# VH-VL binders against q58428r495to569: the designs that were tried, part 7

Target 1, 75 residues: q58428r495to569
Amino acid sequence: SGGKDINYIEVNYEIKKGSLFPPGFVDCNENISYNDEVVLIKDDTFLGIGRALMSGFEMKKAKHGALVNIRNVKS

## First folded at step 18 (VH-VL)

Design j7
Fold by OpenDDE, look of step 18:
Structure j7 (fold): chain C 75 residues (1-75), chain A 124 residues (1-124), chain B 110 residues (1-110)
Amino acid sequence: as target 1 above (75 residues)
Amino acid sequence: QITLKESGPTLVKPTQTLTLTCSFSGFSLTTSGMGVGWIRQPPGKALEWLALIDYDNDKYHTTSLKTRLTISKDTSKNQVVLTMTNMDPVDTATYYCAREYYDYYSGSDAFDIWGQGTTVTVSS
Amino acid sequence: ELVLTQPPSVSAAPGQKVTISCSGSSSNIENNYVSWYQQLPGTAPKLLIYDNNKRPSGIPDRFSGSKSGTSATLGITGLQTGDEADYYCGTWDSYRRGYVFGGGTELTVL
């Protein structure tokens, strides 16, 4: 999909403004770097945008702490 | 009912390795959400987090000392061990172990029970 | 270098209210739960506040916590002489992938 060729983060829930924690994380682009702007998606549907708090590589193995600051949610 | 206690040498020579043991009771490191961390405090200075090991054997270390620190657990003995290599007088501090409780789903995270601490002096 | 910044000291008279600030960043305070610890002279730290604003059992409601943006605040009302201690904020840092403490604040009761 068009969302996977950018800085995408796939989530498993309907997001809201705030923090994304590991339980809501499904997958991401490993090319994401700290402080990158990221697109939050669920089932190839755009949900919002956030800022990465770590690299995509680290997100995939993270169990502690928030992964993304969710800044904007699609209304 | 929940207790943690630090043990190990109180005097270490420069360049030697410090090994501290945290013995705890009242909880298990096999329980989800449980962890044990090490925090030190030089005389008259601030708390400094060093390392953490949790129930899933995930290990975390402060970046500045990562190459010098090793943390491990023995769940059967209810012990967590911290080793710190190449000790220097600047590492003189009171070393605490503390229980970390974190909730994977909520993100909750805090050190809720602390040991009394053990003072380690590094001197030739 | 300190990741979380606290004022080095605060003071007030008994019965008054004091606040202690803790300033961080997006990777720590803004997105992770903040805890506060009280350290009485010559003793080990004690958990005072967790999850930004929750009190463990035994902590009186004179103690409160709040968080806004990249900053957290500890509030103490009805200040008592027994409150004289060092106070530390702490939280997980997502970027550093570790726990971080503030520099501590010395509270003096006048």
Scores: ipSAE 0.855, ipTM 0.949, lowest interface PAE 0.5, mean pLDDT 95
Fold by ESMFold2, fold request of step 20:
Structure j7 (fold): chain C 75 residues (1-75), chain A 124 residues (1-124), chain B 110 residues (1-110)
Amino acid sequence: as target 1 above (75 residues)
Amino acid sequence: QITLKESGPTLVKPTQTLTLTCSFSGFSLTTSGMGVGWIRQPPGKALEWLALIDYDNDKYHTTSLKTRLTISKDTSKNQVVLTMTNMDPVDTATYYCAREYYDYYSGSDAFDIWGQGTTVTVSS
Amino acid sequence: ELVLTQPPSVSAAPGQKVTISCSGSSSNIENNYVSWYQQLPGTAPKLLIYDNNKRPSGIPDRFSGSKSGTSATLGITGLQTGDEADYYCGTWDSYRRGYVFGGGTELTVL
């Protein structure tokens, strides 16, 4: 359900507060900027919110380091 | 069992290009999670990370020196090469190569094995 | 311009304990694993702590690490004169896409 005008990040697992690393990353809005608030989704379901640690363009190719500071997870 | 050793000139003139070679044994840069980085330390100063190349040939460089640094590897020779252009007396330092171990799935990373370092003086 | 800030020096008597702080940001310490390195006088750095709080083989348990938020701490108990060294924190910085070291802390045992 995410679109190009939404700061979405698609993940492949049920997240916890902390850090999103590359193995959990699937896709994102490439127009996300560093420090933007982002929405984490899985299978079109909202999971939580976080803050970007790099641009969306960089996230799509990153292999090293955390991508997102996950601040809140839907309980 | 695992060792790294830096080699190259110990004296370089201003404006010249420095080429340093890291020769290592006991691991391969074809192994997932392996990387080799370069760190320098001016006399009496802090460590400064310069660059890193990993098994997948991804390369990273410190932003302030990006245009001056090139890092490459020869996996068959177990060597990593750093070049730094336009040397200046402020670049006088001990240069270390070190193995970075990175676990892709956990995000674990560290420089776990270091070379002894080579001191490079930049002077006319 | 240091990305990670450490106190320049700390000191204590043999047998006592000290802590060394390392302050950073969300793009480094908060969200990436922290390592600590020991550099004895005239030697190359050596890995002392990795993954925030784990010791490599051969490092005694009087060395410990922790982190909270954007700050990490190295703890050393039972100080020995052989612990006199410079100590550096280090971690990946996701925004800078590179590794960063702290400015270093000189430990004096007196």
Scores: ipSAE 0.773, ipTM 0.931, lowest interface PAE 0.7, mean pLDDT 93
Fold by OpenDDE, fold request of step 20:
Structure j7 (fold): chain C 75 residues (1-75), chain A 124 residues (1-124), chain B 110 residues (1-110)
Amino acid sequence: as target 1 above (75 residues)
Amino acid sequence: QITLKESGPTLVKPTQTLTLTCSFSGFSLTTSGMGVGWIRQPPGKALEWLALIDYDNDKYHTTSLKTRLTISKDTSKNQVVLTMTNMDPVDTATYYCAREYYDYYSGSDAFDIWGQGTTVTVSS
Amino acid sequence: ELVLTQPPSVSAAPGQKVTISCSGSSSNIENNYVSWYQQLPGTAPKLLIYDNNKRPSGIPDRFSGSKSGTSATLGITGLQTGDEADYYCGTWDSYRRGYVFGGGTELTVL
């Protein structure tokens, strides 16, 4: 899907403005860096945008603390 | 009743290694969400988080002291051990161990039960 | 260097209300749950508030917590002499991948 061509984070739930925690995280591209703008997607559907609080590499390992600040959610 | 108690030397010479043990009861580090952290407080100064070990044996360390700190657990003994190498007078402080409860699903996080602390003085 | 910033001291008379601020950033306060700790003189810290605004058992409703953006606030109403203590905010920092405390606030009851 087109969402995977950019800084994407795949999630497993319907997001809301706030924070993404590890339970809602599915996958991401490891090219993401701290403070990057990211696109949140679920099942190849765009859900919103956020700011990465760590690298994509770290997100895949993290089980403690928020991963992304979810700034905008598609209405 | 949940309790934690710090033990170890109260006097350490510069360059020596400090080993502190946290003995706890009333909970288990095999329980999801449970962790034990170490926090120190120099006389008259603020709390400083040092390290954390959780039920899944994941370890976290403060960046500034990472190379000097080692944290480990013995679940069978309900003990957590902190080692700190190359001690210096600036490391003089009261050292606390405390239980951290972290809810993986909600992100809830807090140190809810604290030991009484043990005072460690680094001096020649 | 402190990651979370608190005023060094606050004071008020018995019965009054005080607030203690805690300022952080996106990597900590904005996106992670904030806790507050009370430390009475010569004692170990005690959990006062968790999850931004929740009270553990035994903590009176005179104590309250709130969070907005990168800042958190502890509120104490009906101030009592026994509330004289140091208060610390704390939270997880996602960037540092560790827990962080504020510098502490000394509350004096006049």
Scores: ipSAE 0.895, ipTM 0.958, lowest interface PAE 0.4, mean pLDDT 96
Fold by OpenDDE, fold request of step 20:
Structure j7 (fold): chain C 75 residues (1-75), chain A 124 residues (1-124), chain B 110 residues (1-110)
Amino acid sequence: as target 1 above (75 residues)
Amino acid sequence: QITLKESGPTLVKPTQTLTLTCSFSGFSLTTSGMGVGWIRQPPGKALEWLALIDYDNDKYHTTSLKTRLTISKDTSKNQVVLTMTNMDPVDTATYYCAREYYDYYSGSDAFDIWGQGTTVTVSS
Amino acid sequence: ELVLTQPPSVSAAPGQKVTISCSGSSSNIENNYVSWYQQLPGTAPKLLIYDNNKRPSGIPDRFSGSKSGTSATLGITGLQTGDEADYYCGTWDSYRRGYVFGGGTELTVL
């Protein structure tokens, strides 16, 4: 979808403002870089936006620590 | 009761390799959420995190010393070993091992039990 | 290199309240759980606060923790002479992919 053409992060839960940790992480664009603005999606639905705390490549491997600062959640 | 204890040489010459062993009891590194980290503290200075190994054998190292540090575990012996190559007088410090508890689902993280520390002096 | 910033020292009289600040960034304090450690003179550190504001068993409620944005704060009320120690904040740093400590704060009881 169009949302996946941006810096997207797929999650498995209904997000809220705060931090995304590995259990809630499903997939992402590996081209995401540290400090990039990212779009959070679930089941092809836009959920909000955040800021990457590491690269997308690292997110896919990470099991420790927050991955994204979730800054805005769609109401 | 949970305990950790550091062991190894207390005197090392410059350029030599330091090998420290953390022996622990009361918990297992096969248990989810368990980890063992190494932290050092030069005399009169701040704590410095060095490395961490967890129950899944994931290893983390401080970037500044990554090329010099190796961390490994022997679950059967309840031991974690840290090696640091090319020791220098600046590496003189008290070295602690500590248990890390990390809750994968909540993100909770802390070093909740510490060894007494072992003082390592690097001198020619 | 120290990633978290603490005041080098604080002091107060017995019975008073003190606060110790810990300043970080988005990659550490803002998004990861903060812990505080107490190190009495000549001893190993012990966990004082975890998960920003929780006390382990045996830690009196005179000790409290809080976090807002990229900063964390340790509060100590009813200061006692036995509280004289070094205090360190610590947390995971997502960017560095490792644990980080503050520079430590020396608490003196006047």
Scores: ipSAE 0.895, ipTM 0.958, lowest interface PAE 0.4, mean pLDDT 96
Fold by ESMFold2, fold request of step 20:
Structure j7 (fold): chain C 75 residues (1-75), chain A 124 residues (1-124), chain B 110 residues (1-110)
Amino acid sequence: as target 1 above (75 residues)
Amino acid sequence: QITLKESGPTLVKPTQTLTLTCSFSGFSLTTSGMGVGWIRQPPGKALEWLALIDYDNDKYHTTSLKTRLTISKDTSKNQVVLTMTNMDPVDTATYYCAREYYDYYSGSDAFDIWGQGTTVTVSS
Amino acid sequence: ELVLTQPPSVSAAPGQKVTISCSGSSSNIENNYVSWYQQLPGTAPKLLIYDNNKRPSGIPDRFSGSKSGTSATLGITGLQTGDEADYYCGTWDSYRRGYVFGGGTELTVL
C-alpha cells in the first residue's frame, strides 16, 4: 500500500516529546482523522509517534494551534 | 497606551442584525501576531468566545454561531467589525473586543488587552 | 457540556491559599498554551496568567499557574478581599479551530 495508507506526518526538524505546531509541519496523509495515531517522519526517516489534534486536511492549511501531540520520539 | 473600545446599538429587536465596531489604538493589525477577537457575556453567566480576525486576515468563528457571525477589519481605520444576524433575547449580553497576541513560532496565545465592553439588550 | 470545566465556586479566608482547576482535552489544554483571566465585579476581564505559568507586568507573584496533562491550575496565595472575582481559564482548541473559555469560577473571600 506504499505510503498512501499510512498515517504519516512529515516534519522539518528533529522532534521532541510535546506538540507539533505549524512552522514544523511539511506534509501529511490528508485522510488522517482527529485522534488518529500518526507516525512522524523527516526525509523518509521515522522519528516518532504522535496523535492527531485535527484532520490531515486541516493540518495542511492550519496556521494556529498545535497539530499533533508527540508522544514518543525514537532515540 | 493600547486601548480598544466597543461601539454599536445598545438595544436591538429580535430578528435584527447586530453590528458592533471595535476601535483600537496603540497597535496595528498589520503587525505580525496581532489579532482582535470578540467575546460576549450574558448577565451573570460565563464568557463566550465568538470570533477572531488576525493580521493575516484569517478568520475564526465559534462553531455554534458560525452561520450568524461575520467578522471583518479595516486596518487603515484601526477597526474590527462583528455582525451577528437573527438576534434573540438569549443574545442579550455584554460584548467585548480584545486584542489577541499570537506567536506563530512558539504557539503563545492570549487575549492581553480588553475593551470595557458594551451591553446589548435584545427585546421587543 | 462545556469544553473546559471549572468548579463553579471556591471560598477561602483572607491570607489563605486557593486553587482553581480547569479540565480540558488534548486538543486544548494539553497541547496549547493556557491563560487565566480575572474579572472583578462590574469590570472587563484582564489577563492574569499566560503561557501556562507567566505573569504579565503588574500581576503579583502570589498568582501562579501550572499545567499537567489535560488539566491546568490557577493558584492564589495570601488571599485578599480585593481578589473576589470570577476567574476563567482559556486556550486555543486545535480540533474546534477556535478559542475556548472555561465556565468560570467565582472566588469568595470570607
Scores: ipSAE 0.770, ipTM 0.928, lowest interface PAE 0.7, mean pLDDT 93
Fold by ESMFold2, fold request of step 20:
Structure j7 (fold): chain C 75 residues (1-75), chain A 124 residues (1-124), chain B 110 residues (1-110)
Amino acid sequence: as target 1 above (75 residues)
Amino acid sequence: QITLKESGPTLVKPTQTLTLTCSFSGFSLTTSGMGVGWIRQPPGKALEWLALIDYDNDKYHTTSLKTRLTISKDTSKNQVVLTMTNMDPVDTATYYCAREYYDYYSGSDAFDIWGQGTTVTVSS
Amino acid sequence: ELVLTQPPSVSAAPGQKVTISCSGSSSNIENNYVSWYQQLPGTAPKLLIYDNNKRPSGIPDRFSGSKSGTSATLGITGLQTGDEADYYCGTWDSYRRGYVFGGGTELTVL
């Protein structure tokens, strides 16, 4: 929430291990770089951890291909 | 019946610009999820993806050749055009166009229908 | 430099089973759907497998696909001489923002 300098990715659904594709994406820190560790959130609630497959700037406009490798899911 | 057909010169000289046209029927590039890509294959070598243009006019190019490639479409004519500048003998290959089907929601992605290919020789 | 690595060739007798591997990375095989293409001698490639393990209409169930981690595998059972072809894996690469093919595998049925 107040940590806008962290590598967050906001999603619109309850995630599972696998891949995040564009329809599930809402927003992110634009400064994320390829292969950065990222935290996945929904409604400011932590959901899990992943690895970026492209930059955050590119994620915000991507329509094709996976954005994040979701490695770990809470609960 | 979905078909794609490549057309253009079969012989070009080094440094010239190659222009290839993919003419297709049985689908439209105004339909969501439709795209057309170009793939080449040098004699005895592997397939190499070159470029793709989709229904939304998004364009993608292989990184190593992106400064040499331009891809465009004319949806009213059911055509996609590939231009490749500064041709060299190593660019001698069979060039294919193929329909790319992409489902935005599932992420499904494949080249499901291919043209017959056109062989382009680059020599003096 | 190959983004997706395949063995250059494989061979087996008629009736046997063969597998063809395709090795990639998290930006391609692991997180994007994998397709396989068959190229019979003198012909254009043909889609054989899509979405990792699905067959288009008309492809017999002797052809199968699977994926684990950053590797994908094409399986062919009940080999026939008509299966002699080159086989390519292909997938989207999220980092490169484009499609990639493997180097191809020549199948010989002896």
Scores: ipSAE 0.764, ipTM 0.928, lowest interface PAE 0.7, mean pLDDT 93

